VH-VL binders against c3mjb8. Designs and how they scored, part 2

Target 1, 104 residues: c3mjb8
Amino acid sequence: MRIKNKIKKRIIELIELAYITARKGDLELAREYIKLAEMYSRKGRIKIPLKYKRMFCRKCYTPLITGVTERRRIRSKILIRTCLICNWQRRYVLSRNKGSNKEN
Short names: E, the ipSAE of ESMFold2; O, the ipSAE of OpenDDE; V2, 0.75 times the mean of E and O plus 0.25 times the DockQ between their complexes.

## First folded at step 1 (VH-VL)

Design G11 (framework fv_gimsilumab)
Fold by ESMFold2-Fast, scan of step 1:
Structure G11 (fold): chain C 104 residues (1-104), chain A 125 residues (1-125), chain B 107 residues (1-107)
Amino acid sequence: as target 1 above (104 residues)
Amino acid sequence: EVQLVESGGGLVQPGGSLRLSCAASGFTFSSYWMHWLRQVPGKGPVWVSRINSDGSSTTYADSVRGRFTISRDNANNTLFLQMNSLRADDTALYFCARGSPEELWKYLSGYFDYWGQGTPVTVSS
Amino acid sequence: EIVLTQSPVTLSVSPGERVTLSCRASQSVSSNLAWYQQKLGQGPRLLIYGASTRATDIPARFSGSGSETEFTLTISSLQSEDFAVYYCQQYNNWPLTFGQGTKLEIK
């Protein structure tokens, strides 16, 4: 209980550190922070919150910073996220309901 | 028990090169991230470079990127720093340091639990 | 980069006194703060990590406290071997940074 809450807090801190580290240009260290967060998640059986899971590339673990390490495009109500480091792509279908759009 | 011994420092002219070595003993060298830091007398230490346990990942301070190369020889428990295009402001005492011991399921370090004694580097005409 | 400011810069003290050293960060570093002791002609020695955890084989008279931006290192009864320069270091944000140091000298 107590230990799981500490692990969850550390997972979030590591992902936030990775994002800041990547913004400062150190992509290698940023990836190591993300890999460590994934290890905490796996070992502690704690799911990374979806908001934080969307902050990094699932293939190469680089933090996704729009215009720096990530390109975002909207085409025919489809959001396409592209990792500029490994070319990993993920597509999100935007719903017809304005309130259920998946962008951002 | 844990020992880190630096060598290879000296006097060089601007634009010159030096290769620093750090001999490690008393621990499983191949299991730790290793770092180089430098310090000007009377000032705090400044982080220079890091290398992960197997040597596949290296990171450099902005001021030395493209000029310095960190490497390691796990078979001989030795850490290296190749310094090229040296400038007057690279003058400092250079330290080898072991990255913090992680929990058994962690591998990233942020603090330094053991340091060497340092090897002086002077870049002057 | 996160700037760490240590105070005082120099402190003249006598053995047996309680000494407190401060380290202030320009932005929050959570509890990811370490303290080092450095003696003349030697490399730094780790005293505290995680703001308050004593490193292996560090005497109980050394203790750390604080979080976020304000941190303190306390030496409860100063010994003659404690005269040295003390540095704080944050490892919350890249790049890793150190304070400018506090020098303890004999009164």
Scores: ipSAE 0.005, ipTM 0.619, lowest interface PAE 10.8, mean pLDDT 85

Design G12 (framework fv_gimsilumab; at its last look DockQ between E and O 0.04; V2 from the best seeds 0.00; counts 0 for: pae E 17.7 > 2, placed apart)
Fold by OpenDDE, look of step 2:
Parts: sequence; C-alpha cells; structure tokens
Structure G12 (fold): chain C 104 residues (1-104), chain A 125 residues (1-125), chain B 107 residues (1-107)
Amino acid sequence: as target 1 above (104 residues)
Amino acid sequence: EVQLVESGGGLVQPGGSLRLSCAASGFTFSSYWMHWLRQVPGKGPVWVSRINSDGSSTTYADSVRGRFTISRDNANNTLFLQMNSLRADDTALYFCAKGDSLSELWERYGYFDYWGQGTPVTVSS
Amino acid sequence: EIVLTQSPVTLSVSPGERVTLSCRASQSVSSYLAWYQQKLGQGPRLLIYGASTRATDIPARFSGSGSETEFTLTISSLQSEDFAVYYCQQYNNWPYTFGQGTKLEIK
C-alpha cells in the first residue's frame, strides 16, 4: 500500500475513533484525535473526504453528534448546523435530491 | 419545566457526615449527567462532583475525593451526595446541576444548564 | 487550573443603561465559555454558552462575545430584574472553573 493511502486510512480511522470516543464520553480525547487527523492531512498533503470533514466542528474539533453536540435547523431550504460547544455554525443549501447539499 | 430541589443541608461538627439529596423533575433524569457544585458566599461556584447517566462513572474534585460519594436513583429521579469527614472548609451552599450531556454525550460538555436553589452546609465546632 | 478574572467587581448602574462585563482567562479557553446570572437567594441561571450563544429563554438584550482569553457579556438595556451577580465559567480545561463574579447593583 502506498504511503499516501496508508495516511488517508489513518486519517479516516482517527476521525471515526474520535466519534466513538466522544460517544463514550471523552470529548477531550476525541478532539485530540481530530487534531491529529488534521495534522496528518496537512503533513501528508491529503485532503480529508468531505463526509469525514462534516463529522466534526472545524473550529473546535468537536465531533458533531446531532442532538448532543450539534443542533440542526432548517430555514428557507437552508440547513443550519450549529456546534453546541463553541457556537460554530455552517449552512447548507438543501436541494430536492439527497446528497446535493451545497455548503455555504 | 426543569426543576432541581436540594435538601439535607444543615449544621454539623467537624468529622461529621451529611447526605444531600436533589429531587429532579421536568426532564428525563436518567439520560443526563448530574453534578454537585458548592459556593461560598461572595465567591464563585466550585465544582465538586459529577456522575454519568447510569451511575457507572463518578468524578470528584481533589478537595473532596475519598470523603464524598455521589450517587443517583434514576427510578426516583434523585441525586445524592454523601459527605463524610466534613471539614470547616466544606462550609458552603451546595447546588445540584444538570449537565447538557445525554447518556450518549460526553461528560465534559462543560456548562450547566439548570441549577437548584441550593442547600446550606455549615461545618463548625 | 485556569483562572478567570472578572471586571469590574461591582458596577452601579441605572435601568436602561448599556452594561459591559469582562472576563479574562489566564490562558486560552477557545470559545468554551459560559455566562451565568445569579440573583440573591437563587441558583445560577445559564445565560450564554459557547461564548456567544444565548441559552433557552434568555432575552435578546443579553449577548456574549470574545474568544481565547478575553470575553464580554453585554446587556444592551438594563432591566430592573437584571440586578444580580454574573459569573463566567470556562470548560476548555479540567477542572472547569468560574470567575469571582461581577455584581450589578442599582445606582
């Protein structure tokens, strides 16, 4: 396996681990995993897949769990995701088709 | 409406014991982390102890570790703080507080969205 | 532990005035800061979390701002019911800590 693929795999593993860790109640450790994943991304010049980038707060690195660390609201066909920890907010335009949300 | 009502405070001699209770209502008690904090008049609150949703995990401030025990009765929506070996510096108004964390949430959610009115504890000879 | 220093200690103000309270952290707490109001004989009430997010049922006249080490709670127009002690609290580092409070009193 090429080194870049290994790094990418590790990044994804870290983000997933962070999510699990957060759900187990250790937010601090979870955030560290996300930070580590970001570091690997930078050093490896590997982009984190969008699916995984959306799993955590880009401001405070907290895993975003709906109803727990994240609040979701829909207004005027815009999905508003709010981090309940640091108030980070991101908006997505909702399209009629699943998966076609555009990040604003 | 969320309500937290503390009880069990009073005057006790050094080395004595007290058991505080907090009756919770207005929310799914068994789903949330609960906390005890205390406050000396004229000072800010100080965190004392926390317990997770099912009681399997407890944490204490260094100042009370080994002397205080936090517990909960989810069937009766009640939080407890057993205080043993009380000292003069334990004198304070004791609050129970609701965490923002559900059972699936991390304990370090950080802030407390609801507080009781407090029960006074005075340790004096 | 992180020390939060609030200023001023006491502020005498009149209803209708704009009030600004400060909270300084000894080290960065990012945006993990909450504000509470405590009236005499009552427990604290959560006003703001995440430095700038109003809690449920908190009037719009309350607003929070700041990040890292400097934070501000603003009351745009003070109401008679707003006379109380206000505390900031950080939850970036364990143990979580509170400021010493700012008392708002009537002028």
Scores: ipSAE 0.010, ipTM 0.662, lowest interface PAE 9.0, mean pLDDT 89
Fold by ESMFold2-Fast, scan of step 1:
Formats: sequence, structure tokens, C-alpha cells
Structure G12 (fold): chain C 104 residues (1-104), chain A 125 residues (1-125), chain B 107 residues (1-107)
Amino acid sequence: as target 1 above (104 residues)
Amino acid sequence: EVQLVESGGGLVQPGGSLRLSCAASGFTFSSYWMHWLRQVPGKGPVWVSRINSDGSSTTYADSVRGRFTISRDNANNTLFLQMNSLRADDTALYFCAKGDSLSELWERYGYFDYWGQGTPVTVSS
Amino acid sequence: EIVLTQSPVTLSVSPGERVTLSCRASQSVSSYLAWYQQKLGQGPRLLIYGASTRATDIPARFSGSGSETEFTLTISSLQSEDFAVYYCQQYNNWPYTFGQGTKLEIK
């Protein structure tokens, strides 16, 4: 196993652990796991995969759990994600074919 | 060799304030999360507050939120708990405790590997 | 919040005996459970974390087992210094919670 692949796997594990931790109610600890993942990303010069980047707030690092720490609204083919902790928003343009072609 | 020594407890009237201190030695204080817990004689401990390694993140039990402030001085290896608007039900023996470090361990981080002897706080009229 | 119930509340036992202490959680805490020993006038001492991992310098006679909602601390051959109060603690869900304790007394 290449060193970079090992670090990538660790980054992913930390983000998944953060999500589980947030679901269990511990938002501050969940944020610390995300910050640790960001540290490994920076030091290893390894980009966090896009789907995992979308699992947490880019401003406050809280895992985004729909209906708990995140609100989602759709207006005119635009998905608006709002972090309920810091009010960070990200807008995603939805196309008619986008759902079937999304990340797995 | 790891030692945590609490001080600053005492008798105060309701509505009063106290500042607790915890002097840490025998480990790299600045690398670890630190906690305050309290215990009424004959009962189990109750978690009160935590602070991360650099002091940028703090969490409080619902019963003390807005009244207590946890802080740390990494240069002097000291943990603090500022207690304001004290109530009779804050009466307890207060412990500082060492957590684990997120950067060193890959397990969930909510157990306390070393505790002090405690400092008593009595809130009474 | 998660409630931890320990049993028995008090146990009278003789040195050399095998003792088992139980801790039940009101809902699953996976394996995120710790055990502590507390002697009069002292702070708690960590014995076990992660349900079954012994802390540093803890004698081999102490062992932990269990998962989800049912946990056990076992002392295989009780020594005179083991008479104390024992607490379980969960750290799976916030807020962290402790059991009410089990007191080991000399028979």
C-alpha cells in the first residue's frame, strides 16, 4: 500500500467517524475529527475527495446531517444547503440528469 | 508521575463566584484535552466541561452553560474553571481530569485517564 | 441522556474470590464504556476503556467485557486493595454519563 493511499483512507475514516459522532449528539468532538482530517490533508498534500468535502460545513466544520445540523431547500432547480450552526450556505445547480450521474 | 492538583474551592453564598485551578505535571499538558467533573458524596461523577488542547473549543453541561467558563494556560500547565452565579446544587467535590489526545489516539475520546484529588465547593446560605 | 444502572449496589466478598460487576445502559453505547475504581478521599482511577482494554499499569486480574447495553467488570482473584467503589461511564453519546456505583466491602 502506497503511503498516500494510507493517508487518504485515514482522512475518510476520520470524516465518517465525525459524522457518526455528530449523529450521537457530540458536535464539538465531531468538529475536532474534521479538523484532524483537514490537518492530514494539508500535511500530506492530499485532497479530500469531493463527496467527503460535502459532508461537513466548510466554515465551522460541523458534519452536515439533514434535518439536524443542516437544512436543505430546493428552489427552481437550485439546492440550497444551510448549516444550522453557523448559517453557512452553499448553492448547487440541479440539472434534470444530475441525480443519476452523482458520486457513489 | 502524572499529577493533577486542584485548588480554589471553598464556602460561598448563592449567587457568589469561585475560580478553581488545576496544576498539571508529568505529561505534555498542551497536547491533551482537559475536563472538569464534579461529584456529590455517595453519587457517581457528573461531567461539567471540557477544553481542547489549544483552548479554541469548549463544551459545557447544560446545567452550567452560561455560568461557568473553562480555560487553560499552556505556558504554566494550569487548567481553570470560573464559576459564576453559584447555586446550592453546584455543591460538590470538583475534579480536573486528563482526557486523551485526538492526534495520538484513534479511539473515541471521552474517558479520563488521570484525575486529581478534588477540591470541595459548598454553596450555602 | 443515557442512564447507566450498576448492579449490585453493594457486594460483600472475601479476598481471593472472583467478582463480577454489571453495568446496563438504557440504550446502546456500542463499546464506548469505561470502568473506574474510587477509594475514599481519592479521585477515580481508570481501569478499563473501550469496554475491554486495560489502562496502563492496571493488574491483569481486572478485565472488562460486553457491548451495546450489557457490560461486565471482572476481578479474577480479589486482593485487599481492591475494596473500593466502582463506576462505569459511557462516552458514546453526549452528554457523558456515569453509573451510580457498586461498592465492594470486606465480608
Scores: ipSAE 0.222, ipTM 0.769, lowest interface PAE 5.0, mean pLDDT 88
Fold by ESMFold2, look of step 2:
Structure G12 (fold): chain C 104 residues (1-104), chain A 125 residues (1-125), chain B 107 residues (1-107)
Amino acid sequence: as target 1 above (104 residues)
Amino acid sequence: EVQLVESGGGLVQPGGSLRLSCAASGFTFSSYWMHWLRQVPGKGPVWVSRINSDGSSTTYADSVRGRFTISRDNANNTLFLQMNSLRADDTALYFCAKGDSLSELWERYGYFDYWGQGTPVTVSS
Amino acid sequence: EIVLTQSPVTLSVSPGERVTLSCRASQSVSSYLAWYQQKLGQGPRLLIYGASTRATDIPARFSGSGSETEFTLTISSLQSEDFAVYYCQQYNNWPYTFGQGTKLEIK
C-alpha cells in the first residue's frame, strides 16, 4: 500500500465526512474536517481532486450544500455560486457540450 | 449575571430604516457568536441573523438578506442590526441572543442560552 | 427547513398538577432540541437543551425526554410561576427553527 495513496484516500474521506457533518448542522466541526484535509494535502504534497475542492468554500471552509450553505444562479451561461456563510462568490463558465453537474 | 439589553425599536413607515442596538454584559462578548431573532405576538421566535466572534462572518435569513446588516463593536460590547427597506411583515419584537461559538461540538450548543427583553419594531403606513 | 409542531396549543391546568407538553419534528433532529419558557414582556428563558439536560438554575420539576422526532417537556407539580408559553427549538439542521408554542393557562 503506497503511502501517498493512503493519504489521498484520507483527504477525500475527511472532505466527505465534512459534507455529512455540515448536513447534520454542525458547521464548526465540518470546517475543522476541511482544514485537516487541507493540512494533509499541503504536508503530503497531494493535490485534492477538483470534484472535492468544489465541495467547500475556499474562503471559510464551509461545505457547500445548495439551498443551505450556498446559493446558485445561472446567468448568460455562467454558474454563479455564492457561499451563504461568508458571501464569497465563484463563477464557472458552463461548457457548451456539457453544462450540468460541474460538481460531481 | 449575563445581561442583554436591546434598544432602538419604534414606529416606522414602509421603506424606512431603523438601527437596533444590544448592550451586552456579564460575559466575554468578543468570544461568542451573537444572534438576532424576532417574534410576532402569538407565534414562535424566528431566527434573523448571526455574526461570529470577530465579525468576519455574517449569515442572514432569506427574508432579510440584502436589507439588514448585522455588526458588532467588541470594544464596547455592543451588537447592532441595521434594518433598511422595512416592510410591514418585518413588524415584530426583536431579540438579541447569545449563542455558544466556542464549542468543541457545534451540535451540542446550537441553542440560545441568554436573550434580551426585546425591542418592538412596527412598520405601518 | 424542519417544522416543529407543539401540542396542545393551549393547556388549562391547576397548580400542583403534572403537565406534559409535546413537540414533534417533521424529520429527525437526533437529541438537538431545546425548551424555552416565555412570560409576558420577557425574553425566552432556556429550560432544557440536548432534549433532556436541564439548564443552569432551572428547577428540578422541569424535565425533558425524547429523541429523533418526538419530544416531551414534563413539569411535575406545577407552580404558580410556571404559567407561561413554552417553545421547543431544534438545532440539528440549519436554519434553527422553533415550534409555535404551548400556552399554559390556569384552570
Scores: ipSAE 0.000, ipTM 0.543, lowest interface PAE 17.7, mean pLDDT 85
ESMFold2 (binder alone), look of step 2: mean pLDDT 92; pTM 0.939

Design G13 (framework fv_gimsilumab)
Fold by ESMFold2-Fast, scan of step 1:
Structure G13 (fold): chain C 104 residues (1-104), chain A 126 residues (1-126), chain B 107 residues (1-107)
Amino acid sequence: as target 1 above (104 residues)
Amino acid sequence: EVQLVESGGGLVQPGGSLRLSCAASGFTFSSYAMHWLRQVPGKGPVWVSRINSDGSYTTYADSVRGRFTISRDNANNTLFLQMNSLRADDTALYFCARGTPEQLYELLKSGWFDYWGQGTPVTVSS
Amino acid sequence: EIVLTQSPVTLSVSPGERVTLSCRASQSVSSNLAWYQQKLGQGPRLLIYGASTRATDIPARFSGSGSETEFTLTISSLQSEDFAVYYCQQYNNWPLTFGQGTKLEIK
């Protein structure tokens, strides 16, 4: 269906726009773009692709930019991502079988 | 006939609070995103806040974020703006306005206002 | 934020004249631009959206054109009820922003 594809494209555009906006220092506007993407996802019943879902904090909706809005730490093959704004934390088990893509 | 009627404005001291209301009639209120805008005499309107049709998402202008709260009561066709920590530069005529119908794929690119109220004046002065 | 600059600031015209109002955006807004009319003591009235689509119940004498950064509102034959302030508004980027307005006055 064309409408779902259009909504999915808009979700991706909003997340990418949020990332660019956050890099320019406007974290509040960036969070609003992420909230809009979440709304499109919820109302359209379309899952945000995993790659894009990992680009923002699930608690405060701030785009996650390493060294700026997030800290990354690896310990015992576990990647720990910490949001520097709200202290939200997520753990990822690093896959040995995913080729060059080690973050799962 | 679409009608929006604002109320609740008045004179308040800096740091004070006011709650604005907008009574909607003539359309299915629960199907539309609603907005608050403000205007000082002789200047153009300034967008303040938006709430989507079911109230699940709100957005605010940077100047009011953390101080103002937009909400709606779809059962009674009423839009609200709770204004806290008011400043002199919040002095303006406040309008409620109807957004476009909720269009999932057009929401961000459908930010015009087809109907506005007459406005309610808010003066923040000591 | 995107800044909209309207010109002229004030225009003195007579009924029956064709008038053209300009709105320039500091960055491209595609075709996501609306025009409003506001009379003293009233809220704004939507005239045009999508740069060129006339709103419901708006007379045919009002037309909009342009895209990207340069936009025009044209009133083909000005009537006495058209003396008002006109605002352009972009909805391409957040926050939503309005121009400073163009005031049409009786000559």
Scores: ipSAE 0.000, ipTM 0.585, lowest interface PAE 13.0, mean pLDDT 85

Design G14 (framework fv_gimsilumab)
Fold by ESMFold2-Fast, scan of step 1:
Structure G14 (fold): chain C 104 residues (1-104), chain A 124 residues (1-124), chain B 107 residues (1-107)
Amino acid sequence: as target 1 above (104 residues)
Amino acid sequence: EVQLVESGGGLVQPGGSLRLSCAASGFTFSDYWMHWLRQVPGKGPVWVSRINSDGSSTTYADSVRGRFTISRDNANNTLFLQMNSLRADDTALYFCARGDYEDSYWEEYYFDYWGQGTPVTVSS
Amino acid sequence: EIVLTQSPVTLSVSPGERVTLSCRASQSVSSNLAWYQQKLGQGPRLLIYGASTRATDIPARFSGSGSETEFTLTISSLQSEDFAVYYCQQYDNWPLTFGQGTKLEIK
């Protein structure tokens, strides 16, 4: 599966480039890089790694930079990520049961 | 190809300890949430524990909380489960599994790849 | 916790037959339901997720349908390699739970 590994590397490079581009203030171009990464993912039937998938808004494709293009809030042990461009939200439960989240 | 290989199971007396390992290959290990599940022969799997991509967040089933510790070594693509104060009802085949999810409101997991399992028997 | 009940518990079938397996949830799980195949001595293999989406490299003869509390896995033309135990799993709510399994055995 050499081809799939090459396409996966290209997807990651595009997402990293999008993040750098967004940090420089060009959100339009950053969104185009993410859209291109999604296209390669769909055409190649290659899943975007979870780490990189969480770096951009799933609705408008803007890279998520905390305090710039994204707001994060914690309320009642729920992490709420909000895209400041399109108001897309995703919620993450930080604790499932009392005491289930004890860390060693 | 994605592969997960468990090891470290064995026979142990009640109150004893075991450390299970899961060697991952064929994917970027540090990008995925990882899970431990267990299965008694003839029954369905039971979820035991999960760990996030960077190891900063862990969650445990009520039955193992305070006794089991999940951890990971992303540099060596290895997942661990430290099992202390083992009881007869911890006897099972233990699987590591890679978590996957749909892009939805809540991030819960199904498991797209599993290992072969490592048997743990707690008996006197 | 959400209880998943599979039926039948055991089904005796011949190669070439169409097979339908059911999974019922004690409360709504939307479409957050996966199906697995487990053969003796092996770990489970993901077949379907999101109630109806086939996983990577899963043959087209496997299909899933349903939503809310009633789900079905269908094998359109059973192959000899399909004799196994099949489990459903919900990922709508914690704790994650699996059904008790349906065993397909050769007639």
Scores: ipSAE 0.000, ipTM 0.557, lowest interface PAE 12.7, mean pLDDT 84

Design G15 (framework fv_gimsilumab)
Fold by ESMFold2-Fast, scan of step 1:
Structure G15 (fold): chain C 104 residues (1-104), chain A 123 residues (1-123), chain B 107 residues (1-107)
Amino acid sequence: as target 1 above (104 residues)
Amino acid sequence: EVQLVESGGGLVQPGGSLRLSCAASGFTFSDYWMHWLRQVPGKGPVWVSRINSDGSSTTYADSVRGRFTISRDNANNTLFLQMNSLRADDTALYFCAKDYYEDSEGYWYFDLWGQGTPVTVSS
Amino acid sequence: EIVLTQSPVTLSVSPGERVTLSCRASQSVSSDLAWYQQKLGQGPRLLIYGASTRATDIPARFSGSGSETEFTLTISSLQSEDFAVYYCQQYNDWPLTFGQGTKLEIK
């Protein structure tokens, strides 16, 4: 349990470091930090929190930065995220009720 | 008069440095993402670098990363490209270009270009 | 990277003629394609974006069509000022890429 908490903290730190590294323009090093985080997650059997999983491309491990390494489009209540490095896409259905609340 | 005017190009030896400038007028410079592109005569343009509206985010083509630095001075409506460790294959006309929309996240096509400034890297 | 191939490389035409220029992508770019005109000593001028939307102040004789991998720029009645090099550009995938160009020259 306690060991797992230390590993989880390390995973989060590596993903945050990858994002900072990518913002500085070093995508290759950023990718290596993400791969290391995935390794710790797999070996430790610790689920990466959804927020952090959404911060990088599942296919090429590049941190996703809107307008830099990621393109976002909204079409008919669907958010489409595209990795600009490998063309990986993820689609998110935008809630009708949630969208209405945001508009108001 | 909406325009971009590049300057700072010239002849430089391999390993040398140059600083390119791009003076913007006729639009609200601080609202737009800006880009540098280069072109060899007879060939199409090649994207080099981009910077967001407030200068907090920059990206570079793989061929220039670590050698070139893009920056901007919104108070004086000027875009810069600092070029270090220049190589023969950096020889080209260098253009600055404005992204199409005012908050242009992900648009990446260019409605305004300068005239270009020539950079020749040769001994 | 996505490779854009333009054809023909060079086209010799007379004023008043209808011309069509092609741009083919090595993989789908949806409708994320722009067309530019470039004259000697000048930067490129945006003509079309989104494959078919004419940019501001571009004459109606210029039109774009196509999607996915096959795109066409049409000039319905060529004017003397239209002799230039034309480039397509995709902005669907990174890195951004341009075609090699089509040169329109007077017959």
Scores: ipSAE 0.000, ipTM 0.547, lowest interface PAE 15.8, mean pLDDT 83

Design G16 (framework fv_gimsilumab)
Fold by ESMFold2-Fast, scan of step 1:
Structure G16 (fold): chain C 104 residues (1-104), chain A 124 residues (1-124), chain B 107 residues (1-107)
Amino acid sequence: as target 1 above (104 residues)
Amino acid sequence: EVQLVESGGGLVQPGGSLRLSCAASGFTFSSYWMHWLRQVPGKGPVWVSRINSDGSDTTYADSVRGRFTISRDNANNTLFLQMNSLRADDTALYFCARVEDYYDSSDYLYFDYWGQGTPVTVSS
Amino acid sequence: EIVLTQSPVTLSVSPGERVTLSCRASQSVSSYLAWYQQKLGQGPRLLIYDASTRATDIPARFSGSGSETEFTLTISSLQSEDFAVYYCQQYNNWPYTFGQGTKLEIK
């Protein structure tokens, strides 16, 4: 329990560090931090919280910074997120009865 | 009318510092993402840095990482670029530019208005 | 990074002529391409975005076309105020990159 909590905290710290590192311009190092977080997740069998999992590209591991490394488009209640490094895309269906976007 | 006016450029020796300003008028400055770009004579522009509407999120090009700091003063409609540890290859005309902040789409990743530029020369 | 190559590098033309400027991308940028005009002593002015959409207050003589790797900016009936340097920019991939420019000068 305690060990898993420490590993989960480290995963979150690595992803947050990756995002800060990417904002400063070092995308290569940021990707390495994300890869390390993924390794801790797999080895410890701990799921990355959805909020943090949505902060990086699943194909190339680049942190997704809206308007910089990520393009977001909303068309007909579908959110399309595109990684501007590798062109990876993910589509999200927005709720019909909700008036606001909910992601990350 | 939308206007962006840069100032603060000049001649500085390698290792020196310089602070650029961009005075904005004609629009709600606090609602826009702002960028700095630079251009050497005869070449196309190169992106340098970005700051979001409230100043809480900043991003930098690899070439200026750890040396430049972008900031903004929304009360006075002014954008800043603090440049430290200047190198000869930082010599360029520096522009501020804005990007429209559309919640429903971040497709608008082109620069709709630019300033006139302020020249920065780093030489010994 | 995606390299944008503009051609020609310099074009000497007379007012009234139809002018075509080319921008080629090293890999597909879909339709995420913008064109800018830059005059001496001024910052760039947005002309076209999304390959073919004219920006606000841009004269109808300016038009853009193309997709993927081949893009064209056309100026029908060139006017004296159109002598400038023209740049293309892609925003399909990070980092965003600009072409080296095409200079239009008086013949």
Scores: ipSAE 0.005, ipTM 0.680, lowest interface PAE 10.8, mean pLDDT 86

Design G17 (framework fv_gimsilumab)
Fold by ESMFold2-Fast, scan of step 1:
Structure G17 (fold): chain C 104 residues (1-104), chain A 126 residues (1-126), chain B 107 residues (1-107)
Amino acid sequence: as target 1 above (104 residues)
Amino acid sequence: EVQLVESGGGLVQPGGSLRLSCAASGFTFSSYWMHWLRQVPGKGPVWVSRINSDGSSTTYADSVRGRFTISRDNANNTLFLQMNSLRADDTALYFCARGEIEVTYDSGTYEYFDYWGQGTPVTVSS
Amino acid sequence: EIVLTQSPVTLSVSPGERVTLSCRASQSVSSNLAWYQQKLGQGPRLLIYGASTRATDIPARFSGSGSETEFTLTISSLQSEDFAVYYCQQYDNWPLTFGQGTKLEIK
């Protein structure tokens, strides 16, 4: 339905706006935009795409910007993402051949 | 009914300070984002600052950043604007206003103002 | 920042006339535009938001239209109480900005 496509586009726009807002230093406003995106997701029964879902802390909703609001560490083949605002952590087990130990 | 009443304006010399207050009534103050705007006679309003519902997030116009501080006291339904290092170009009528967000799929996430106060005059002169 | 330009700056009209006020944005604001009425000695009063939605208790003679960069406020039959300054405001992008105003005065 076209309505669902509009909701999905709005969810993505809000998350992108939150990221830009956080980069400008307004973490609280950025958090509110993420909460709004989550509300659209629930109300519209539309899943946030995984790429965008990984852009924010799932506990406090702060956009995750490496070196600013997030720290990333690799220990014993696990990637540890830490939110510097609420101390939320997510662990990702890295496959030997598929690990993120590649260069950019 | 919704009412916003500003106070604290007056005459001050350049470099001086003033603290404006806005007394809110007729609505759940702690549920709304609040704003300060100013207006020079014969010109349109200019947005100055905003504060979110719990006071944890504030934003300022470039012209006042570092000099003005917006704050709120939700227990007493009062909004404040602390103005420091005042300049002649800060001379204006200052309004508090209640922010409303149109949350639809085609709308923006920024605010229009559904209720305003009467304004309090601030004159900065030497 | 987005600049809003209103026209005309001043309009001399008589009660009963149909009045049209314009607001042009320097870039698209979608439908995220509001209109306000301000009378001498008073704060602004919200008339329209979302380009075309009338605010609570606003008379039916006020209507808004337009999208993107071109917007219009229409008063279908001007009443004596409508002599005031009218401002448009965009809320599509930060910072929030207003037009310079259109003044309606008695002919």
Scores: ipSAE 0.000, ipTM 0.576, lowest interface PAE 14.4, mean pLDDT 84

Design G18 (framework fv_gimsilumab)
Fold by ESMFold2-Fast, scan of step 1:
Structure G18 (fold): chain C 104 residues (1-104), chain A 125 residues (1-125), chain B 107 residues (1-107)
Amino acid sequence: as target 1 above (104 residues)
Amino acid sequence: EVQLVESGGGLVQPGGSLRLSCAASGFTFSDYWMHWLRQVPGKGPVWVSRINSDGSSTTYADSVRGRFTISRDNANNTLFLQMNSLRADDTALYFCARDVEIEYSSGYEYYFDYWGQGTPVTVSS
Amino acid sequence: EIVLTQSPVTLSVSPGERVTLSCRASQSVSSYLAWYQQKLGQGPRLLIYGASTRATDIPARFSGSGSETEFTLTISSLQSEDFAVYYCQQYNNWPLTFGQGTKLEIK
């Protein structure tokens, strides 16, 4: 449907804007962009693509920028991502040579 | 009829403080995000600060961060800008402006459908 | 961040003329561009948003076109009340930025 495609495009644009905004140091506005993307997702019944969903903290909505707002650790083939703002963590089991991750 | 009326500008010395107000009428103030912008004569507007509908989130231009505070009183339909540690380069006409309403069908936008008339701020010795 | 350059800076025109104002962005802003009219002693008035959509109660003589980095505002038959400064604004990237303006003066 054309309306759903427009909403999906805007969700992606908002998340990309949030990431750029956070890199510029404006975490408050970046979180607002992410919250708006989530609202569009819910209202339009459109899932945020996994790659974009992994760009922000699921708890506080801060864009995850490695070394700035996020810490990453790899231990025994497990990737641990930590939000430095709210201490939210997610663990991913690293797959074989496919480059795919599974959420625990 | 939507109206935004700014007040509180004036002449102040460097390092001084001013509090600007914007009285809103003709719409449900608590439904809208609000902005402050400033303009030097002969130049285009420059964005200064934004506040969301309930006041829980604020953002600032780099040049004013830590010195200015945007806030709102939804019970009295008023937007504020507290300006501290004023510098000569803060001299400008200050406008409040209403952010366009969020539309899911068309997407989220950041343009200003209504502005006030502006209140002049002059920082000089 | 994104610089908007308007041309001409000043234009002397007579009522009834067709007027074309340009706005160029330093990088793509897609269609996220608005146009405003500002008269002396007043705040700006929204004319166009989304590059080409007229705002509420804006006369049909005003039209916008363009995308990416090149945008145009056209006034098909200038009226006496149209003498003002016109600004473009992008809202694709933060911070929000405006052009330096084009001033329409009576010839």
Scores: ipSAE 0.000, ipTM 0.562, lowest interface PAE 14.8, mean pLDDT 83

